# Ledger of designs, part 5: VH-VL binders against Uncharacterized protein C11C11.01

Target 1, 160 residues: Uncharacterized protein C11C11.01, of Schizosaccharomyces pombe (q10200r209to368)
Amino acid sequence: LTKLDRAKLEWLIQGLNCEKGSIGNLLCFAVEHVNNHVEITDAFLKEFFNDQPTDDTKVYDDDYINERGEKKLSLIYLMNDILFNGISGTSLVWRYRFSFEPHVERLLDDLYLFSKRLGGRIKEDIFCKKVVKVIEVWKTWIAFQEETLERAWRNFSGNT
Key: E = the ipSAE of ESMFold2; O = the ipSAE of OpenDDE; V2 = 0.75 times the mean of E and O plus 0.25 times the DockQ between their complexes.

## First folded at step 1 (VH-VL)

Design i1 (framework fv_iscalimab)
Fold by ESMFold2-Fast, scan of step 1:
Structure i1 (fold): chain C 160 residues (1-160), chain A 121 residues (1-121), chain B 112 residues (1-112)
Amino acid sequence: as target 1 above (160 residues)
Amino acid sequence: QVQLVESGGGVVQPGRSLRLSCAASGFTFSSYGMHWVRQAPGKGLEWVAVISYDGSNKYHADSVKGRFTISRDNSKITLYLQMNSLRTEDTAVYYCARDLEYEPTDYFDYWGQGTLVTVSS
Amino acid sequence: DIVMTQSPLSLTVTPGEPASISCRSSQSLLHSNGYNYLDWYLQKPGQSPQVLISLGSNRASGVPDRFSGSGSGTDFTLKISRVEAEDVGVYYCMQALQTPYTFGPGTKVDIR
């Protein structure tokens, strides 16, 4: 990526939210720069796992946790759209699938553990149901290892 | 591939009850919010009710609140509208419609063919 | 409740000419997230409604680029750059900012 493209990627990731337009903007960037799929995936993973260490949990109240949850959901929605909505059936989907595949288990495990940090049963249930939507798409298309997706589905759907 | 098929419409007397069904296919039903929208003969569209993907949240238009109840059975992949205390002004074609995948309050991306309910003596 | 109004209520257009439909809301549809929760639907004669535009200007999948939505807050416009015979029908705006969802009265578009 050029310096300008790296700056644009960073800006798009920082502004990413769950709205279709926000996800679509970053999806367009990912499609346009498919040859840099490894670098783009690395930036995704860095932001996904960027949970600030807490020296004082009182400072990071429910607002911080809720904001992190929305960011993680937006990244998973983006990942789903990269794989299925914007580049399905093209040579592009294979490159991103390849770069994401080694991390899928870690991503889903992180999401499940993160769901337990949300402040209440209702918040946890809503979060888990949103993740289940994505996992069901991945299972339908056999996007990743069946055992990994089935375990994640059981965890998030409450059938553990 | 996405299909929504309404059924249960027909002619019914004022004050009686009727239950509409909307059978979904071609998508993961339990992942989407669903709406009922009606249209009286020769009139415009009127929103009736919405239900969240898991059935936990429901909202009804004031014109039907207390008389109509939206519900769903995700295991049967079916949406319902229970209509009680029917009035002649409830005569309309009733459509079921699907919410956008990620936001239950976004827009109605797919609609059924509609089922006619006629409330008359 | 948010009241929606449309103008004109009926429009006859010569094929190939542009058409413009206005929609007004009784209160702002601009959410703090930056989106206008205003959608446009088309109901062709004898058919179910279909979505054309969502969130003010987002064209729905499969909708030709001759359709465009614009506006913000309380004043919105749907434009058809070159009206075709298949565009005949009733156009509805709808607000999705808050329950109850409310539709405009509709604008009937016909071809001369």
Scores: ipSAE 0.000, ipTM 0.467, lowest interface PAE 15.2, mean pLDDT 82

Design i12 (framework fv_iscalimab)
Fold by ESMFold2-Fast, scan of step 1:
Structure i12 (fold): chain C 160 residues (1-160), chain A 118 residues (1-118), chain B 112 residues (1-112)
Amino acid sequence: as target 1 above (160 residues)
Amino acid sequence: QVQLVESGGGVVQPGRSLRLSCAASGFTFSSYGMHWVRQAPGKGLEWVAVISYDGSNKYHADSVKGRFTISRDNSKITLYLQMNSLRTEDTAVYYCARDFEYGDLDYWGQGTLVTVSS
Amino acid sequence: DIVMTQSPLSLTVTPGEPASISCRSSQSLLHSNGYNYLDWYLQKPGQSPQVLISLGSNRASGVPDRFSGSGSGTDFTLKISRVEAEDVGVYYCMQALQTPYTFGPGTKVDIR
């Protein structure tokens, strides 16, 4: 990516939320720059895991945890839209599936552990149900290895 | 598989310096915080330092503050510990460890022995 | 700094018997998000430490269900329902609520 495109990508990622328009804007960028799928996936991963302990964020309050949960959900929704781009079997699906595949287990493990840090049983349940819907789509279209998706499905659906 | 391999340990005299390295593989190094933890012979675990995923934030234990510096090079996929003004009480096996989330040290290296003696 | 203590410092158990290890912190490890930032690690003889339990009670991947963590605030317990030979080693609790992170002194578990 050019310097300008990299700046645009960071801006889109920082502003990403669960609204259809927000996700759609970043999806359009990912489609336009499919040749840079590895770099775009790396930026996605950097933001997804951007809650590593630092002194000032170590002792999180509930508002911050809720904000991080919404960001992680928005990234997973984006990932789902990128993989399925309205039309299955496209060149876009092939390229991004390849770049995401090595990380999907780690992403799902992170999401599940993160769900346990949410304040309250109801918030955790709602979060997990939203993730389950995405996992069910991935299982239906066999987006990733069956074993990985089945394990994640059991975790998030409460079939422990 | 996630692997962490420490190197750079050895025998060194008091007052000298030593640099430890930790080579990571099997995961996206630039997405994780990293820790150094040490263990003196026959003693317990002692936390030494942490560095954020991008290197922008660091913290060191009081026992090593001002003498040791944690750093990382994400392009080389390597974690470092620069140890200056070494003391005999710094003698220990030094482990690097990955911070998966909020201080959960989920993978550890094999350790490298640092012996500070006259 | 948060100070961690463990008891007992050592214990010897017959295979198949239960074991219990206590960990105490000098201040509460309960965060406003509802979780206790207390982890348990096992170091087997001659090996690197490995994580057993995170956030007070969350069992790490691959850890047998005979291991369980409980407690809240300043008082925590690691229980092994039926100790096996491969469970021999030193068990450490660690607080991850605040830097500096601090470990307990360790509890050595041996088999008869």
Scores: ipSAE 0.000, ipTM 0.475, lowest interface PAE 18.3, mean pLDDT 83

Design i2 (framework fv_iscalimab)
Fold by ESMFold2-Fast, scan of step 1:
Structure i2 (fold): chain C 160 residues (1-160), chain A 122 residues (1-122), chain B 112 residues (1-112)
Amino acid sequence: as target 1 above (160 residues)
Amino acid sequence: QVQLVESGGGVVQPGRSLRLSCAASGFTFSSYGMHWVRQAPGKGLEWVAVISYDGSNKYHADSVKGRFTISRDNSKITLYLQMNSLRTEDTAVYYCAKDRGPSYEPGAFDIWGQGTLVTVSS
Amino acid sequence: DIVMTQSPLSLTVTPGEPASISCRSSQSLLHSNGYNYLDWYLQKPGQSPQVLISLGSNRASGVPDRFSGSGSGTDFTLKISRVEAEDVGVYYCMQALQTPYTFGPGTKVDIR
C-alpha cells in the first residue's frame, strides 16, 4: 500500500464502529485493495488485539472495555462482510479467506475470553449473541474449519 | 446518555392513520433491534412489533398485523410505527424500546422511551 | 402464544419486610443456549417501565442487590429482600423466547 493508502486504512480502522456505513467504507477499501489483502489483514489483526490504553490519561475500566468490545465486534462484522458481501469476483473470497484462516481460531478464542471481561452476565450474553450470528453464517457457508466453528458456536451460544 | 424519545401521538378518529416516531441517541442505533410496546389506560403492557438491527426482519402482534407497520431509518437514527385503520382499542401510550441485541428473537428490552399517547375516539 | 401469569396480582408490604412475586409460563422458556428468556420489569407510577432482571436471574446495571430473580423452565420468582418506598409500582414478567413477546398481567406493590 502507498503511504496515503496506509494512512487511509488506519483512519478507517480507528473510526470503525458497528454502523453499516462505517463497515461499508472499510469494506470498499478492502475490495479496492484486494491485492494487498495480507497487509490489510495484518492491520485488522493489530487493531483486534490492541487491548491496552493508548496513553496514561485513559484508564482500563468498564468504559474502555465496552469500547474495545464494540471495536472487536465491528472488526468481526467487517470480516464477515469482506468474505460474503463485498465480492464481485471469486479471487476476493479466496484471498481474504486465505489470509484470515490461520487466525480465525485465535480470533474466536480471544473474543470468548474477552466476553468474560465485560463485567456482567447481561453484557456478556448480548456480546455473545452478536458473535453467534456471525459464526452461524460462517458454519452455514463452511467459511472455515467445521471443528473450529462448532467449538466457538458452543462457547458463545452457552452450550457446553 | 442513552435516550429514546417518542413523538407523533394525538387524538384521531376510528379508521384514520397516524405515524409514530422514536428518535434515538447515546448508542449505535444501527446495531440493535427495536420494539414498540403499548399500554392502554389503567391496563398492562402489550408487545406490538419488532424490527431487526438492519430492518430486514419484522414481526407484528396478531392484534395489529395488517394495520400497523414497523420501520426504521438508520441514517436518521429513527424508528417508526405506521398505524392504519385505527380502532378505539388501539388507544394507549406507545413506548419504543431498545433490544439487548441486534436480533429480535430471542431478545428483550434494556432501554425504554418516555411514551407517546394515542387516543382513538369519535 | 405463550401465556404468562403472575401471583399475587397485588400486595401491600411494610417497609423493610420481604416480598415475593411468582411468574409462570404456559411452556418452557429455557433456550438451547442454556438461558431462560424471562425478564422482570418495574413500572413506577407515572413513569416508563425499566428493566430489573434479565434472563431469569441477571440483575440489570444499577439495580440494588435486594432484588433477585430465580427459577427455570416454567416457574420463576422475583424476590425483594427488604422493600423500600422507591420500590412501589407494578412488576411485570415477560417472555422473550419467541414472538409474540408476552407480558404477565402485572403485580402491584404498595407500601403500608
Scores: ipSAE 0.000, ipTM 0.465, lowest interface PAE 19.2, mean pLDDT 82

Design i3 (framework fv_iscalimab)
Fold by ESMFold2-Fast, scan of step 1:
Structure i3 (fold): chain C 160 residues (1-160), chain A 118 residues (1-118), chain B 112 residues (1-112)
Amino acid sequence: as target 1 above (160 residues)
Amino acid sequence: QVQLVESGGGVVQPGRSLRLSCAASGFTFSSYGMHWVRQAPGKGLEWVAVISYDGSNKYHADSVKGRFTISRDNSKITLYLQMNSLRTEDTAVYYCARGYEPTELDYWGQGTLVTVSS
Amino acid sequence: DIVMTQSPLSLTVTPGEPASISCRSSQSLLHSNGYNYLDWYLQKPGQSPQVLISLGSNRASGVPDRFSGSGSGTDFTLKISRVEAEDVGVYYCMQALQTPYTFGPGTKVDIR
């Protein structure tokens, strides 16, 4: 990527939320720069795991936790859209599957552990149901290893 | 550029087994899901099975579940369909097709004819 | 399983005139990601099927702009604005929202 493209990617990631337009803007960037899929995936992972250190004292600001949850959901929605939003013959979206594959188990495990820190039964339930919808898409379309997705589905759906 | 060539079809008696192959070329085989679709003489298209890019996930139509098994060998760049306990209603042209994305079968082979008769 | 139906099952069109084919699904094909998981395929006489439209309205590479797909949820339409002789064949819709994937019965298009 050029320095200008890196700055734009960083700006898009920082501004990412769960709104269709927000996700669509970053999706367009990811598709336009598919040759840099490794660098883009690295930026995604850096933001996804960019949490304050966690501990058992539960001294977290509710606003912080809620904002991190929305960011992680927006990134997972983006990942889903990247994997399943291509144009035949011109899209190389499958390159992103290759770059995400080594990390999918780690991403889902982190997301599940994070769900337990949302502070509130209703918030946790809503978050988990949103993640389940994405996992069900990935299971239906054979996006990743069946065992990894089935374990994640059990965790988030309450069938652990 | 993208080519899919099916082979292994033929005439076979009910209850027997047959293995179909689909040789791919012109693309990175290991990056794509692959499908089998069949068409009985004078009838419409019927989806049979799909396999993920790495072979870890497989799904079969209910009409063939337990009898047919889709598999792939990425080192040989070949897709397979193992057909056991064949029935006369399995008589069809069998096509392999590339799953570019979950929503389309973007390239199809020429098909191989399987005739199950006594 | 999702059941797909098409109407009409057979259609004869004068060259240069428009044609329209309908496809219905037994349940919504609209995913939460905003896409309708509905594809259209054409099988010309003696040939393998080929993709025409994916995700409801995306034309496949090399497909002329006279072909268009529309619709959402359970009702979808394929339109050919000006039918040419090379458009003769059987048109199939297919849902790819969930396994098993299911095809419609096909619509045979002939030229008068």
Scores: ipSAE 0.000, ipTM 0.471, lowest interface PAE 19.0, mean pLDDT 83

Design i5 (framework fv_iscalimab)
Fold by ESMFold2-Fast, scan of step 1:
Structure i5 (fold): chain C 160 residues (1-160), chain A 122 residues (1-122), chain B 112 residues (1-112)
Amino acid sequence: as target 1 above (160 residues)
Amino acid sequence: QVQLVESGGGVVQPGRSLRLSCAASGFTFSSYGMHWVRQAPGKGLEWVAVISYDGSNKYHADSVKGRFTISRDNSKITLYLQMNSLRTEDTAVYYCARDSGEYVPTEAFDIWGQGTLVTVSS
Amino acid sequence: DIVMTQSPLSLTVTPGEPASISCRSSQSLLHSNGYNYLDWYLQKPGQSPQVLISLGSNRASGVPDRFSGSGSGTDFTLKISRVEAEDVGVYYCMQALQTPYTFGPGTKVDIR
């Protein structure tokens, strides 16, 4: 990517939320720059794992945790749209699937552990139900290894 | 079987131009990124340029940037290297090579042509 | 640009004996995706280069298991467990982490 395109990518990631238009804007960027799928995936992963470290002397409030949860969900929704709703078809699916595959287990494990930080059963249940819907799409289309997706499905659905 | 065949090399004087071609067969050319690599007589390998499977992205080594242009014609199943303002240090065997991943580059060059010799001398 | 170096630059080995070639990069080739973008190529006398190893340690299709690649970050090794006559040639490492792609200077392997 050019310097300008890297700046655009970072701006789009920082502004990303769960609204269809927000996800669509970054999806369009991902489609337009499919040849840079490794760099785009790297930026995705950097933001996904950009959690504020714990600090024994500070209280991390619900607003921060809720914002991080929405960001992680928006990134997972983006990933799903890149794989299944991309405009360019085959090349988009294969390139991004390849770059995401080594990280999918780590991403899903992080999401599950993060769900426990949301505080309150209702928040956790809603978050997990949203993730389950995405996992079910991935299982239906065999986007990633069945074993990994089945384990994640059991974790998020509470079926162990 | 999968193969790449280069052509267009020859002897030219400094400052002139040449266009190299690389004809592909045995695979879906439009699905693969392509590279040019050169080797000066008795020297090692030097990467020259890359082009994406659809031609939308290109990169050239600094030593040739502004003088050489990589291009492709997927309908003709052919890769090109337009070489302008040739210098004596451009004398080399030029290889075309396929990026190993179909649509998904792995950055390894799995199929190489036989090479075509370009000699730039007065 | 990433600079690649190899050692030794030449090696003569008795058939059936092992050979080891080192490759070093001026910066880490380990990507955040967990892969080392380092490839190994062999150029036999009078022939085009051919791929041996990709992503640090993955043997290319049709490459005998006597060839192995190892290492991470800036230090990489290509090993041939039992050198055969057909293995004579120049071995190159190449980094594919960043454009421009850069090759090492090559290691010439001969048999005694």
Scores: ipSAE 0.000, ipTM 0.466, lowest interface PAE 19.6, mean pLDDT 82

Design i6 (framework fv_iscalimab; at its last look DockQ between E and O 0.09; V2 from the best seeds 0.00; counts 0 for: pae E 13.8 > 2, placed apart)
Fold by ESMFold2, look of step 2:
Structure i6 (fold): chain C 160 residues (1-160), chain A 122 residues (1-122), chain B 112 residues (1-112)
Amino acid sequence: as target 1 above (160 residues)
Amino acid sequence: QVQLVESGGGVVQPGRSLRLSCAASGFTFSSYGMHWVRQAPGKGLEWVAVISYDGSNKYHADSVKGRFTISRDNSKITLYLQMNSLRTEDTAVYYCAREGPAYEPNEGFDYWGQGTLVTVSS
Amino acid sequence: DIVMTQSPLSLTVTPGEPASISCRSSQSLLHSNGYNYLDWYLQKPGQSPQVLISLGSNRASGVPDRFSGSGSGTDFTLKISRVEAEDVGVYYCMQALQTPYTFGPGTKVDIR
């Protein structure tokens, strides 16, 4: 990526939320720059695992944790759209699957551990249900290693 | 200092309505799920309803479903219970309770109000 | 709905002696995340309930260490190593695994 493209990527990731317009802008960036799928995946992972506050003016820990939860969900929804939105060709899907696949187990494990930090059992349940819906899409399309997805599905759904 | 204060209880006839309020202070109300729990005179505790921190999800006990509605106004820092079609078996002290914090080990219902009495009699 | 039972329903204890309260659920409360979704509450005479133990064994903030919770799955125990006068009241277990949340019938603890 050029220096300007990297700055745009960082700006899009920092502003990412669950609104379709925000996800759509970053999705378009990912499609346009598919040859840089490794670098884009790395930026995604950097933000996904960045759980430390970057703004010392935040006064409430609960607000920060809830904001991190929504950011992690928005990133997973983006990943799902990159892989399964109908606007991408087979080569784009294959390239991003290659970049994400080594990290899928780590991503799912982090989401599971994060869900326990939410506290309040209704918050945890809502978060886990949203993640389960994504995992079910990935299982239906046989996107990643079946055993990894099945283990995650059992964890998040509360089934054993 | 966390505080929850219920109000709006009273004596009403069967079939009438009441609205309970729970005023919160000393914490970021919009970050917590909230519950109503009731206790009939001389009886045990009964869970009534829960509402998520942003109000997007609500669950009610079968005994009140369709008649009671939990709600919240985060700008007024207040939890509500709208009670319609009241029955004599709804007679109870009604408590509001806070879920434990989102970022620490869950401590169950870590703060409760003092309760407000609702008496339904003809 | 998950049915909760408690034993005994009433208990009289000499001050300084231990007390033990059993709680049983009709279904396992052990979530795949490793936590048991069982809480213990104390309601002292004339007061609102207060949490003692969450998640089977986690002592809530400010609760004396003479209170402990144990058990897993369907069987849980609250122990008071030395009962004091301020411990009198009704003890409830509650499952928080799934809605509707359900309480046990309560165990009344008195001092002899």
Scores: ipSAE 0.000, ipTM 0.538, lowest interface PAE 13.8, mean pLDDT 84
Fold by ESMFold2-Fast, scan of step 1:
Formats: C-alpha cells, structure tokens, sequence
Structure i6 (fold): chain C 160 residues (1-160), chain A 122 residues (1-122), chain B 112 residues (1-112)
C-alpha cells in the first residue's frame, strides 16, 4: 500500500464501528486493494488484538471493555462482508480467506474469552448471541473448517 | 441501560425555527448511526433524516430537505435536528432512534426515544 | 425512492387466533451481502415504536417467538401465530436498504 493508502486504512480502522456505512467504507477499501490483502489483514489483526493493558482485566474499566467489544464485533462483521464478497464478487477477493484462515481459530477463541470480561451474564449473553449469528453464516457458507466453526458455535451458544 | 431522551419540542408559528435534541446514554454513542422519525397526529411513521456515526454522511427526506439539518456532537453524546422554515405539515411527534448493527444480530432501530411534540400553528 | 405498501391496512383478530400482514416494496430489498433490509415495527397505543423483526426474519431481542418474519426481495410477511391482547397496535414495515428509509402505511391490529 502507498503511504497515503496506509494512512487511509489506519483512519478507517480507527473509525470502524458496527454501523452499515462504516463497515461498507472499509469493505470498499479492502476490495479495491485486494493485492495488499496480507497487509490489510495484518492491520485488522493488530487492531483486533489491541487490548491494552493485555490480560489485566482488573485495570479495564466497564467503558473500555464495552468499547473493545464493539470494535471486535465491527471487525468480525467486516470480515464477514469481505468473505461474502469473495464468494459472490471477484475471484481475487478469495485471497482474504487465505489471509484470515490461519487466524480464525485464534480470533474465535479471543472473542469467547473476551465475552467473560463483559461484567455480567446479560452482557455476555448478548455478545455471544451476536457472535453466534456470524458463526452460523460461516457454517452455511462453509467458509472455514467445519470442526473449528462447530466448536466455536457450541462455546458461544452454551451447548458444550 | 440504553436510553434516548428527546427535548426541544413546543408550539411555534409557521416560518420559525426549532432545534430538537436527543440525549443518549448507556452505549457508545460515537459507534452508531442515528435517525429522526416523525409521526403526525393520528398518522403513520415518516422517516426524516439519518447521520452516520462520525457525522460525515447525512441524508434528509425530500419533504424536509433544505429546511432541516441533522447533526451530532459525539463529545456531548447528543443528536440534533435543526428545523428551519417550519410549516403546519411539520406538526408531529419527533422520535430519535438508534440503528443497530448492519448484520445479524441487526435489530434495526433497536432503541427509540419517547418523542417530543412539535406543533406548528398560528 | 422505494415505496412500501401493506395489506391489510386494518385487521381485527380473536385472541389466540393467527394474524398475517403483507408488505411489498417497489424494488428488491435484497443486498449483495445476502440480507433483506426489511424491518417490522410495532407501535402500541400511546407508546414509541419498538422493533419486532430485522433483516426480514431476525426476531429482535425480547420479542416472543409467536412473531415471525419471512419473504425475500419485494414480498414480505409478518405472522403472529396466536394474537394476544398485548399485541394490539399498528404494525409498520420499513426498508433500510437505501436512503431515504421508507415506512409502509401501517396495519392496525385490534382484538375482537
């Protein structure tokens, strides 16, 4: 990516939320720059795992945790849009599946562990239901290994 | 607890202006698109305007375009509707609403305010 | 602009009986992402509207399972398997595919 494109990508990631237009803007960028799918996926992963301070839930206040949950969901929704465009759009967009595939298990594990930090059964249930719906879509598309998605589905839906 | 509380409604004469406010609480306001919807007494719902999460994109219904302006202040966690050149047909209860996520579990307009009544009459 | 129509505009139901409301759009609400951007809202007398169904068939949080949405493209249906007294109100469909968002005219549901 050019220096300008990297700045735009960073701006789009920092502003990303669950609003339709927000996701759409970053989706358009990802599709337009499919040749840089590795760099874009790396930026996605960097933001997804940007939990400061790492692994210290006692330092996180409720506002911080809620904001991180929203950001992680927005990234997962973006990932879903990218994958769908790879199936129905240009064949080149399937390259994102290759970039995401090595990380999907780690992403889902992180989301499940994160759900336990939301400070309440109701917040946890709402978050898990949102993730379940995305996993169900991925299972329908057979987007990733069935075993990985089934395990994640059981975890988030409470069926062990 | 998510809440949206509208204010600023009242009785005004045709041709005058009002600014409505919608105070949000219980969620990350800067992450959600926000809408204004109105309902004339005894009539159906009419969509008025939308503003994106960061305020960069706006759209207004043709019936109010050029007269009404939607805006937001994310630091004050407040949505606004500036209503200029008011007409009698603008008489309605004005609701603010939060638009949920783009995908499942997209719950559409998942939270609505209680509404504020605007009456335009002489 | 996408025009939304509903049928019937008024419906009286005996408690416990089913009800069905139709919603049609002047153009397809199916997005390239595979979702239909069609919502159903209920406005009970004297109250603000509340969401019932989103994305054509997704039942909103806290909504009883007696409510279901179906359809795709331009033809959508909201079904109530057994109408209860608390379900009285005006039901609106709304498209959220493109701006301006547009509501149907509403269907008033009363109990016999």
Amino acid sequence: as target 1 above (160 residues)
Amino acid sequence: QVQLVESGGGVVQPGRSLRLSCAASGFTFSSYGMHWVRQAPGKGLEWVAVISYDGSNKYHADSVKGRFTISRDNSKITLYLQMNSLRTEDTAVYYCAREGPAYEPNEGFDYWGQGTLVTVSS
Amino acid sequence: DIVMTQSPLSLTVTPGEPASISCRSSQSLLHSNGYNYLDWYLQKPGQSPQVLISLGSNRASGVPDRFSGSGSGTDFTLKISRVEAEDVGVYYCMQALQTPYTFGPGTKVDIR
Scores: ipSAE 0.000, ipTM 0.516, lowest interface PAE 13.5, mean pLDDT 84
Fold by OpenDDE, look of step 2:
Structure i6 (fold): chain C 160 residues (1-160), chain A 122 residues (1-122), chain B 112 residues (1-112)
Amino acid sequence: as target 1 above (160 residues)
Amino acid sequence: QVQLVESGGGVVQPGRSLRLSCAASGFTFSSYGMHWVRQAPGKGLEWVAVISYDGSNKYHADSVKGRFTISRDNSKITLYLQMNSLRTEDTAVYYCAREGPAYEPNEGFDYWGQGTLVTVSS
Amino acid sequence: DIVMTQSPLSLTVTPGEPASISCRSSQSLLHSNGYNYLDWYLQKPGQSPQVLISLGSNRASGVPDRFSGSGSGTDFTLKISRVEAEDVGVYYCMQALQTPYTFGPGTKVDIR
């Protein structure tokens, strides 16, 4: 990516939330720059795992946890949209599947652990339900390793 | 077999500090949220605090906020409650309780310790 | 904060007879997911509390089927179909919809 494109990518990722428009903008960027799918995926992963370290002496604001939850979910939604955009095979967007595939297990494991940080039944349940919906979509389209998705599905569904 | 054992209770004067511990065993401690619940003598149950699995998220009751701090050390499989600026109304048996990690089955606080008595008196 | 209330505050029951305890919340405990975040706990004399019912109607593992929870929104009921001597203690409802979690004042159940 050019310096300008990289800056734009960073801006889009920083502003990413669960709003459809926000995700759509970054989706467009990802599609337009599909040849840089590896770099874009790296930026995705960097933000996804950009959590503050655990400090047992610090009380994190509820807002922080909620914001991080929304960020992680929005990224997963983006990932989902990118992958679906590539299903038709008419574009090079399918390349993103290969970029994301090696990280799917780690992403889902992180999300599961993160769900436990929410500290409340309601928040945890809502978060898990949202993730389950995405996993079920992925299972339907057989986008990733079945065992990984099945394990994740069980974790988030409370069927462990 | 799941077990929770509280310790650290005792008699203290108002304004003093006390640190409670809850030693856990028989389960994957780092996968569970943990709570403190207290009960004044002859009174009902009062929720005190909750901490997430990794200690990154904490909530405290208003009655103890700013004075009490819940924490955990997963390497020691222990839950803590640091109690500062103790008041006579803090006198109670303090219980640690486990909250299940998954929504289903959701069995609430499914395991409790036997409690440790904290007495604040002049 | 959500305020929890219970009625009656004390109940004396003849063994073998049914018992019913009411719990009310100051706001609805029904979440959009369809579950009521209301737990029932029993504290037997000299013991720690133990969970009986979660999510309004889910009986906890090991809990006899004599115990049942019902209700939705702001009104909940714990029923014991046939009270036994081992059921003596104080029963608490607790909302777990939001922090701070709040308990009802408790209902003392004794045997006649």
Scores: ipSAE 0.028, ipTM 0.626, lowest interface PAE 4.1, mean pLDDT 89
ESMFold2 (binder alone), look of step 2: mean pLDDT 93; pTM 0.955

